VHH binders against Abasic site processing protein HMCES (HMCES). Designs and how they scored, part 109

Target 1, 269 residues: Abasic site processing protein HMCES (HMCES), of Homo sapiens (Human) (q96fz2)
Amino acid sequence: CGRTSCHLPRDVLTRACAYQDRRGQQRLPEWRDPDKYCPSYNKSPQSNSPVLLSRLHFEKDADSSERIIAPMRWGLVPSWFKESDPSKLQFNTTNCRSDTVMEKRSFKVPLGKGRRCVVLADGFYEWQRCQGTNQRQPYFIYFPQIKTEKSGSIGAADSPENWEKVWDNWRLLTMAGIFDCWEPPEGGDVLYSYTIITVDSCKGLSDIHHRMPAILDGEEAVSKWLDFGEVSTQEALKLIHPTENITFHAVSSVVNNSRNNTPECLAPV
Below, E stands for the ipSAE of ESMFold2; O stands for the ipSAE of OpenDDE; V2 stands for 0.75 times the mean of E and O plus 0.25 times the DockQ between their complexes.

## First folded at step 12 (VHH)

Design B3 (from m24 with F27L; framework vhh_8pnl_2; at its last look DockQ between E and O 0.71; V2 from the best seeds 0.00; counts 0 for: pae E 3.7 > 2)
Fold by ESMFold2, look of step 12:
Structure B3 (fold): chain B 269 residues (1-269), chain A 117 residues (1-117)
Amino acid sequence: as target 1 above (269 residues)
Amino acid sequence: QGQLVESGGGLVQPGGSLRLSCADAGLDFSSYDMAWYRQAPGKERELVARITSGGYTNYADFVKGRFTISRDNAKSTLYLQMNSLKPEDTAMYYCAGGLEYEDYDYWGQGTRVTVSA
């Protein structure tokens, strides 16, 4: 997983993240660093994207079921990294394989500190290799969406009222991530950064690509992954598996160039 | 045909040089960690050299000093300069790319290198 869409305006995104705390009360997550949120139809590694995490990471004695939403850098920079330039990392941290996560210190250490996050997106892109050619067919992959009388197709979201029909009730893709906090040795702001955990693709996606992000399907899975105060690492890792509850459609090659930030990136072809 | 396409293989005499290329047409190449692997007949595939998206390089002990890995992100191309070639360097050479810690999900079909008099 190396490309996502996360294009919703901040207020729409925040409403899509409504949740229930452990007492059953409806809440919205509280933002940290909202000015770092850069919505785009075409997010790539090293860009900032919003993630959910437990309030307990920021406030001593907070209710660990309460959620913060914050933009973080895609590509985890470990807290122990000593160089001043993250490009000097000796390995890629865009993704983290679930089968080796406890064997890699860059991921094991923050995971042991409870640094679990939920990476938010409209959906993600993946490229299918076409036999007999160098061409790849991109697909936009996302949760099945609930249809309403006012709902429209993704391709019809090119006007304000049609956009609202599709996106105001969009179910955001919720991917399991690990984050860490790095203090640059020369000083400056703490860098929050994340990796997306990957698993083998479900059968429905195996013809597109052999790996997929670990998707947290439903409020219970999301709550357990986030709540490091009540859910141990061992129990949380049981949430990490493929899901068949996913849909997709082909998109044009416009998305191939990560500089293209337009609705055409995810429009069906 | 894989997404990654190697070229530059061939027959060369011992002590000679070859430059391998691996092209990735217009994709998000700059985010990928890239590597060259090789596989001699009857042997397991082995790492030759790797280069991160940020330019950090690492070489297998058997090729240190003779081969140089490099990348040109603007051209979406990976290179392996192979000097002082030996008969034991005879193998199929594969280009690989990935977004995961020391794991590569994208592979080319390979280019053959033969070193013989």
Scores: ipSAE 0.324, ipTM 0.710, lowest interface PAE 3.7, mean pLDDT 88
Fold by OpenDDE, look of step 12:
Structure B3 (fold): chain B 269 residues (1-269), chain A 117 residues (1-117)
Amino acid sequence: as target 1 above (269 residues)
Amino acid sequence: QGQLVESGGGLVQPGGSLRLSCADAGLDFSSYDMAWYRQAPGKERELVARITSGGYTNYADFVKGRFTISRDNAKSTLYLQMNSLKPEDTAMYYCAGGLEYEDYDYWGQGTRVTVSA
């Protein structure tokens, strides 16, 4: 996964992240660094995206089932990194393969510290190779959405009003991530950054791409992944697998340019 | 995203030079780690050189300073300057890109390099 959409206004995004804590109390996640949230239809690595993480990461003795929402840098910078420039990393940390997560220090160490997060997106983009051409067809991939009687398929939202309705109740894609905290050697603010865990693609996506993000489907999976206080690394890793509960549609080549940030990026063609 | 397309391969004499190129106009090239691999007949594919998104380079032991990997992010192009070529360098050379540590998800079709007297 190298491109996502996360364009919802902050308030809408927050409401979409409503959850029940361990006590069954309905809650909204509290924001950390809300000003770093930059909505975009076209999110690339090194940009900031909102993630969910346990409150216990910030507050001692906090209920680990409580969630915080925070924009973090896409591309994990390990805490042990001693260079002043994260670009000097000797490896790409945009994604983390699930099968080797425990073999790589950059991911194993933060995971062992319980630094699990849920990366939020409208969906992600992937490009299918077209046979016989040098062109690739981009697809927008997301959770199936509940068709409200009035809102046709994302493709049928011919009016701005219909689009707004579609997004008001949009089920966000919830991807498993690992984050880390890096302190620059020269001082400054602590950098929070994340990697997306990837798996082999499900059968439905296999013709598009052979890899996909590890999607956490449902509140239970999300809760268990986040709750590092009660759920061990070993148990959490059992949640990492391909899912067939996705849908997709072809989009225009507009998304190919990471600078393009318009609804056209995810619109069906 | 475009397809990785290799070019610059060909027939060269021992001691000669070639410059391979790999271009993809559709990839956010700046975010990808890129690499050159090669596969000789009857041999396994092997890493030749890699360059991270940040410009860090690494070379296989057999390169011994003969090859240089570079990238132009503005052109979304990867290069492999190959000097002092040897018959043992004869192979299909592949360009690869990835976002997963040392794993590459995107591969070119390859360009053939033949070093022969």
Scores: ipSAE 0.589, ipTM 0.813, lowest interface PAE 0.9, mean pLDDT 91
ESMFold2 (binder alone), look of step 12: mean pLDDT 82; pTM 0.828

Design B4 (from m24 with Y104F; framework vhh_8pnl_2; at its last look DockQ between E and O 0.80; V2 from the best seeds 0.00; counts 0 for: pae E 3.8 > 2)
Fold by OpenDDE, look of step 12:
Parts: C-alpha cells; structure tokens; sequence
Structure B4 (fold): chain B 269 residues (1-269), chain A 117 residues (1-117)
C-alpha cells in the first residue's frame, strides 16, 4: 500500500470513528494534535494520516479501551534511530510484512511495547498491470458501503448532494498499523510515525496486486488490536490476515500524481 | 503508478561498460526503495544493488565495486552503471521498487545484458 485517501472533514471523520468502550458506553475518540490533520484524496508515504490508538499510551492508568485519534507520519521511524534525518533509514518502513514483523527490530520492538494503531482511510489505491501495455490501471479499494436508497453506489453519485450523502455515512477502512515514537537527537518534538502491516492479497484482489493492507474488519477486531493493555501481541497478531470483505473500482490516472488532491482521484471511470 | 521500464541492455565485450536505466513516469519514485536484480539462464533471480529512498546503497558481493546504483528522483529514473563487465554478468536485469522492508512489489520487464567476446 503506497497511497490512501483520507479526505473527510475532521468532524465527520471523528463521528465515523464512534465506538463503545469496554463498559458499553458510546464514545468519540479524542484528538491529539488535530491541527496536523490534512484531509486528502491522495495520501502518500511521509504524509500525516489519522490513526487510532489506545488512550493508555498517553495517560497512565487510563482505560485501554478508550481511543485517541492522532495524525502520525506514514513511515515508521524507530525510537532507536540516532540519525538526525529520518530519510537516512536504511530500509523502507512504509509497510511491514506480517510474516516478518517479529524478525525486524524496527517493528518488533514497538509492537512489543503495545504500540498498535489503526490507520484510517477512505480506502487505498493499488495499480494493476495491464497486459500488453506499459500502463497500469489504478483501483480504489475500500469496504463495501451500505447503499442508501438515494445515494446508490459511489459510481451513481451524479450530484454534489448525493456525493455528500455518500461520505456522511462512509465506513472507513481500518488498517492494522504499528507506530513508534522518535526523539530527534538534536532535540525538538517527538515524532509519531506508523507503518501499515501488509499481507498477501485476498482472492478478490489478487489480480490487481499480490499484497494488501491487513484490514481489521469490525469493531471487535479494531478494539482488540488497539487494546494492548488486555490483548497480548500474540493474540493481536491473530487478527492479521487477508479479508475478502473488500470492494473496488477503477479510477483515473489522476491519482498517479501524488500532488493531485481532488475527488477525481477516487471517482469511478 | 506507471510501469517500470528498463533500458540500456545489450551486447558488450568483456571489460566493457553499460548503463541501465529504469523509468516510470507515473511512479512516486521518491518514496520507494529501488533495486536491480538479475537472472541468468537456469539460475535464480539475485539482488545486484539496492538504493533506499534516502540514497543508501547496498551491493551484492559479486559487484566488487564494478557497478554503481543511483537514482534521479526528479526524473523518476533509476540507474545502474556497470563497468568491467564479465561473461558471468550475462543475465536479464530487472528494476524493482518497494515500500516494504527488503521487499519489492513492482517489477519491470527486464533488459537483457550479454557479455561475450
């Protein structure tokens, strides 16, 4: 996964992240650093995206089922990294392979500390190789959405009004991530950064791409992944697998340029 | 993201030089680790050289300073300067890009390098 969409306004995003704590109380996640949230139809590595994480990471003795929402840098910078420039990492940390997560210090260490997060997105993009051409067809991949009587499919949104309705009730893609906290050697603010855990693609996506994000499908999976206070690493890792509960449609080549940030990026062609 | 396209392969004499290029006009090149792989007939694909998004380079043991991997992010192009070529360097050379640790998801079609007297 190298591109995502996360364009919802902050208030809409927050509402979409409504959850029940372990007591069954309905809650909204509290924001940390809300000003760092930058909505975009075209999110690339090194950009900031909102993630969910347990409140226990910030507050001692907090209920670990409570959630915080925070923009973090895409591309994990390990806490032990001693260079002043994160770009000097000798390996790419945009994604983390699920099968080798425990073999890589950069991922194993923060995971062992319970630094699990849920990366939020409208969906992610992937490019299919076209046979016989040097072109790749981009696809937008997301959770199946509930068809409202009026809004139909994303493809049927022919008016701005219908488009807004689609997004008001959009089910966000919830991807399993690992985050870490890095303190720059020269001082400054602590950098929170994340990697997306990847798995082999489900059968439905296999023709598009052989890898996909580890998607946490449902509130239980999301809750267990986040709740590092009650759920062990071993148990959490059982949640990491391909899912067939995904849909997709072809989009225009507009998304190819990471600078393009318009609804056209995810619109069906 | 476009397709990685290799170029610059060909026939060269032992001791000769070639410069391979890999380009993708639609690829967010700057965020990716890039690599050159090669596959000789009847052999497994092997890493030749790797360059991270940050410019860190690593080479296979057989390179022994003969090859240089570089990148131009502005041009979204990866290079492999190959000097002092040997017959054993004969292979299909592939460009690869990836966003995972030591893994590459995007591959070119390859360019053939033949070193022969």
Amino acid sequence: as target 1 above (269 residues)
Amino acid sequence: QGQLVESGGGLVQPGGSLRLSCADAGFDFSSYDMAWYRQAPGKERELVARITSGGYTNYADFVKGRFTISRDNAKSTLYLQMNSLKPEDTAMYYCAGGLEYEDFDYWGQGTRVTVSA
Scores: ipSAE 0.494, ipTM 0.770, lowest interface PAE 1.3, mean pLDDT 90
Fold by ESMFold2, look of step 12:
Structure B4 (fold): chain B 269 residues (1-269), chain A 117 residues (1-117)
Amino acid sequence: as target 1 above (269 residues)
Amino acid sequence: QGQLVESGGGLVQPGGSLRLSCADAGFDFSSYDMAWYRQAPGKERELVARITSGGYTNYADFVKGRFTISRDNAKSTLYLQMNSLKPEDTAMYYCAGGLEYEDFDYWGQGTRVTVSA
């Protein structure tokens, strides 16, 4: 997973993240650093994207079931990193494999501190190698949506009002992540950064790519992954597996260039 | 639309040089860690050199300063400069790229390097 869409205006994104705390009260997540949110149809590693995390990471004695939403850098910078420039990391931390996560210090250490997050997106992109050619076909991959007709929900929108309705009710993709906090050695603000956990692709995606992000399907999975106060690392890792509850459609090559930030990036072809 | 395509292999005398190239136009090349691997007949595929998206390089011990990995993000191209070639360097050389910690999801089909008199 190396490309996502997360384009919703901040208020729409926030409402899509409505949740229940452990007492059953409906809440919206509280933003940290909302001015760092950069919506785009075409997010790549090293960019900021919003994640959910437990309020307990920020407030002593907070209810660990309450959620914060904050933009974080894609590409985990470990707290122990000693260079002044994160580009000098010796390893790519855009993704981490679920089957070796406890063997890698960059991921094991923050995971042991309960630094679990949910990475938010409209969906993600993946490129399929076409048989008999040296070109690839990009796909946009996302949760099934209830407003879908034969051409998919995105392709069914034929007016500005219908487009707005599609996205007002969009079910965001919720991916399991790990984050860390890095203090630059020369000083400055703490850098929050995340990695996306990956698993083997489900059967439905295996013709596109052999890996997929670990998707948390439903509020119970999301709540358990976030709640490091009540859910141990061992229990949380049981949530990490492939899912078949996923759909996709082909998109144009416009998405190939990460500088292209338009709805065409995810429009069906 | 690009995929990993290696070039620059061939037959070289011992002590000679070759420069391998790997093109990846059409992807976000600058975000990927890239590597060269090789596989000699009857041997397991082994890392030769890797370079992170940020330019950090790492070499296998058998390289002993003879090879240099580099990348040109503007051209979406990975290079391996191979100097002082020895017969034991004979292998298929593969370009690889990835976004995971020490793992590579994208592979080329390889280019053959033969070092013999």
Scores: ipSAE 0.330, ipTM 0.708, lowest interface PAE 3.8, mean pLDDT 88
ESMFold2 (binder alone), look of step 12: mean pLDDT 81; pTM 0.824

Design B6 (from m24 with S31T Y101F; framework vhh_8pnl_2; at its last look DockQ between E and O 0.87; V2 from the best seeds 0.00; counts 0 for: pae E 4.9 > 2)
Fold by ESMFold2, look of step 12:
Structure B6 (fold): chain B 269 residues (1-269), chain A 117 residues (1-117)
Amino acid sequence: as target 1 above (269 residues)
Amino acid sequence: QGQLVESGGGLVQPGGSLRLSCADAGFDFSTYDMAWYRQAPGKERELVARITSGGYTNYADFVKGRFTISRDNAKSTLYLQMNSLKPEDTAMYYCAGGLEFEDYDYWGQGTRVTVSA
């Protein structure tokens, strides 16, 4: 997974993240650094995207079931990294394989500190390799969405009126991530950064690509992944598996260039 | 919209040079770790060199000092400069790319290098 869409305005995104805490109280996540949120139909590694994490990461003795939402850098920079420039990291941390996560210091250490996050997106893109040709077909991949008799297609969201019919109740894709906190050696703000955990693709996606992000399907899975105060690493890792509860459609090659930030990136073709 | 496409292979005399290229039109090349692999007839595919998105390089022992991997992110192109070629360098050369350490999801079809007097 190396390309996502996360385009909703901040207020719409925040409402889509409504949840119940351990006491059953309806809440919205509290933002950290909201001005760093950069919505786009076409997010790539090294960009910032919003993630959910437990309030307990920021406040001693906080209720670990309460959620913070914050933009973080895609591409985990380990806390032990000693160079001043994150691009000098000697390996790619955009993704993290679930089957080797406990064997790699860059992921094992933050995971052991409970640094689990939920990476938010409208959905992700993947390119299917077409046999016998050099061309690849991009797909937009996302949770099945609730349809009503008045529901429009994603392509119909090319006007303000139709945008509300598609996106106001969009179910965000919730991917399991690991984050770390890196203090630049020459000073400056602490850098929060994440990796997306990957698993083997489900049967429905296997013809597109052999890997997929680890998707947390439903509030119970999201709550358990986030709650490092009550859910151990070993129990949390049981949440990491493929899901068949996924849908997709072909999109145009407009998405191929990561500088293209338009609704056409995810429109069906 | 494209795949990894290698070019620059061919026939060369021992001691000669070749420059391999691998173009990746169609997705954000700058975020990928890239590598060159090779496969001689009857042998398993083996790593030749790798380069991270940030430019860190690593080379197999058998090619040290003779080959240089590089990348041009603006052109979405990976290179392998091959100097002082030997007959044992004869192989099909493949480029590969990926978003996780040592896990390459994208591969080219290969370009043949033949080193023969």
Scores: ipSAE 0.202, ipTM 0.629, lowest interface PAE 4.9, mean pLDDT 88
Fold by OpenDDE, look of step 12:
Structure B6 (fold): chain B 269 residues (1-269), chain A 117 residues (1-117)
Amino acid sequence: as target 1 above (269 residues)
Amino acid sequence: QGQLVESGGGLVQPGGSLRLSCADAGFDFSTYDMAWYRQAPGKERELVARITSGGYTNYADFVKGRFTISRDNAKSTLYLQMNSLKPEDTAMYYCAGGLEFEDYDYWGQGTRVTVSA
């Protein structure tokens, strides 16, 4: 996964992240660094995206079922990194393979500390190789959405009004991530950064791409992944697998350029 | 994202030089780790050189300073300067890009390098 969409306004995004805590109380996640949230239809590595994480990471004795929402840098910078420039990492940390997560120090260490997060997106993009051409067809991949009587499939949104309605109750894609906290050697603000855990693609996506993000489907999966206070690493890792509960449609080549940030990026062609 | 396209392969004499290029106009090149692989007939594909998004380079043992991997992010182009070529360097050379550690999701079609007297 190298591109995502996360374009919802902050308030809409927050509402979409409503949850029940361990006590069954309905809650909204509290924001950390809300000003760092930059909505975009075209999110690339090294950009900031909102993630969910347990409140226990910030507050001692907090209920670990409570959630915080925070923009973090896409591309994990490990805490032990001693160079002043995160770009000098000797390996790419945009994604973390699920099968080797425990073999790599950069991911194992933060995971062992319970630094699990849920990366939020409208969906993610993948490019299918076209046979016989040098072109790749991009696809937008997301959770199936509930068809409201008024809002046709994303593909049927013929009007701006209909388009807005589609997003009012959009089910966000929830991807499993690992985050870490890096303190620059020269001082400054602590950098929070994340990697997306990847798995082999489900059968439905296999023709598009052989890998997919580990999607946490449902509130229980999201809650267990986040709750590092009650759920062990071993138990959490059982949640990491391909899912067939996704849909996709072809989009225009507009998304190919990471600078393009328009609804056209995810619009069906 | 476009397709990685290799170029610069060909026939060269032992001791000669070639410069391979890999380009993709639609590829967000700057965020990807890039690598050159090669596959000789009857052999497995092997890493030749890699360069991270940050410019860190690593080479296979057989390179022994003969090859240099570089990248131009502005041009979205990967290079492999190959000097002092040997017959054993004869192979199909592939460009690869990835966002995972030591895993490359995007591959070119390859360019053939033949080193022969």
Scores: ipSAE 0.430, ipTM 0.748, lowest interface PAE 1.7, mean pLDDT 90
ESMFold2 (binder alone), look of step 12: mean pLDDT 81; pTM 0.818

Design B7 (from m66 with L100D; framework vhh_8cml_1; at its last look DockQ between E and O 0.50; V2 from the best seeds 0.00; counts 0 for: pae O 2.6 > 2)
Fold by OpenDDE, look of step 12:
Structure B7 (fold): chain B 269 residues (1-269), chain A 121 residues (1-121)
Amino acid sequence: as target 1 above (269 residues)
Amino acid sequence: EVQLVESGGGLVQPGGSLRLSCAASGFTFDDYYMGWFRQAPGQEREFVALISWSGGSTDYSDSAKGRFTISRDNAKNTVYLQMNSLKPEDTGVYFCAAEDYDYSGPSYDYWGQGTQVTVSS
């Protein structure tokens, strides 16, 4: 996964992240660094995206089922990195392959510390290879949305008004991530960054792309992944597998340029 | 510096065989899918073959299926293309490419300069 959409306004995003804590109380995640949230239809690595993480990461003795929402840098910068510029990392940390997560120090160490997060997105983009050409067809991939009688498929939203309704009730894609905290050698703010765990694609997606993000489908999966206080790494990793509960549609090549940030990026062609 | 260097191209008669090699350096080779492409004169570059990180998965164009075999040696940071039963239509510049398949995108990350393959009687 190298491209996502996360364009919802902050308030809408927050509401979409409503959850029940361990006590069954309805909650909204609290924001950390809300000013770093930059909505976009076209999120690329090195950009900031909102992730959910357990409150226990920030507050001692906090209920580990409570969630914080924080924009983090896409592309994990390991805590041990000694260069002053994260861009000088010699390896790609945009994704973490599930099969080698325990083999790579950059991911194993933070995972062992319970630094699990849920990366939020409207969906992600993937490119299908076209035989005989250098061209690739992009697809927008997301959770199936509940068709309200009035709101057809994302493609059927003929009116701006209908679009707004669709997004107000949009089920966010929840991807499993690992994050780390990096302290710049020269001082400054601690950098929070994340990687998205990837798996082999489900059968439904296999014709488009062989790999997909590890999607956490449902509140239970999300809660278990986040709750590093109660859920061990071993148990959490059982949640990492392909899911067939996705849908997709072809989009225009507009999304190919990471500079393009318009609704056209995810619109059906 | 990232480098992909193709070799093994040349002139061969129809029905002949060639083995192309692509030596990679400057990046973590086993983190990338490796592919071969070709471009005939006046034509667009076309996909020929792709191999996954460990070599467990391969893909071929329809034209390449049954005749070409892609393989890799991660210890040598090299990807190969065995081409059998070559046809004049196989003539072109063959390019090696590297792709972070997890990263995904509209393009491959790295490209070689290409090696000329000419199939002619």
Scores: ipSAE 0.146, ipTM 0.623, lowest interface PAE 2.6, mean pLDDT 90
Fold by ESMFold2, look of step 12:
Structure B7 (fold): chain B 269 residues (1-269), chain A 121 residues (1-121)
Amino acid sequence: as target 1 above (269 residues)
Amino acid sequence: EVQLVESGGGLVQPGGSLRLSCAASGFTFDDYYMGWFRQAPGQEREFVALISWSGGSTDYSDSAKGRFTISRDNAKNTVYLQMNSLKPEDTGVYFCAAEDYDYSGPSYDYWGQGTQVTVSS
């Protein structure tokens, strides 16, 4: 996973993240650094995207089932990194392979601190390689959406009002991530950054690409992944597997240029 | 910093053979697909061959099938292109490319500078 869409206005995104805490009370996640949220149909590594994490990371004795939403840098910068410029990392931390997560210090250390997050997106993009050529077909990949009068598919919108209703009811893709906190050696703000855990693709996606993000399907999975106060690393890692509960459609090459931030990036072709 | 360095190009007669090498550094070689591309004078760069991170799968253009063999040595961080039965139309600059195992994108992540292959009598 190396490209996502996360375009919703902050208020719409926040409402889409409504959840129930351990006591069954309905809540919205509380924002940290909301001014750093940069919505776009076309997010790439090193950009900021919103993630969910436990309130317990920020407040002593907080209920670990309560959620914070915060923008973080895509591309985990390990807390032990000693150089002043994160671009000098000798390895790519955009993704973290599930089969080696406990063997890589960059990921094992923050996991041991309970630094689990849920990466939010409308969906993600992947490029299908065509055999014998360098031609590629991009796809937009997302949760199946409920089809009711107030929610429709992307292609069903007949007017600006219907488009807004599609996205008001959009089920956000929820991907398992790991984050870390890096203090620049020359001073400045602490950098929060994340990686997306990857797994082998499900059968439905195998013709597009052989890897996929680890998707947390449903509130139980999301809650367990976030709640490092009650759910051990070993128990949490059982949540990391492929899912067949995913859908996709082909999109135009407009998405190829990461500077293109328009609805056309995810429109069916 | 990431570096892909091609070598092994040169002048060869039709029907001859060459072995190209691409030495990689600055990234985890075992995590990447490796490919070869070529660009003839006045032409667009075209796909030649691709090999998976482990070497377990390969793909070839129609013009390369049966004559060229891609291989890799993960211990040496090197990918190879064995070119047999060379023809004048194989003339061009040959480039090495790398792409991450975990995701695809619109293009390859890294490219080499290229090595010249000339096939003439």
Scores: ipSAE 0.632, ipTM 0.845, lowest interface PAE 1.2, mean pLDDT 90
ESMFold2 (binder alone), look of step 12: mean pLDDT 80; pTM 0.799

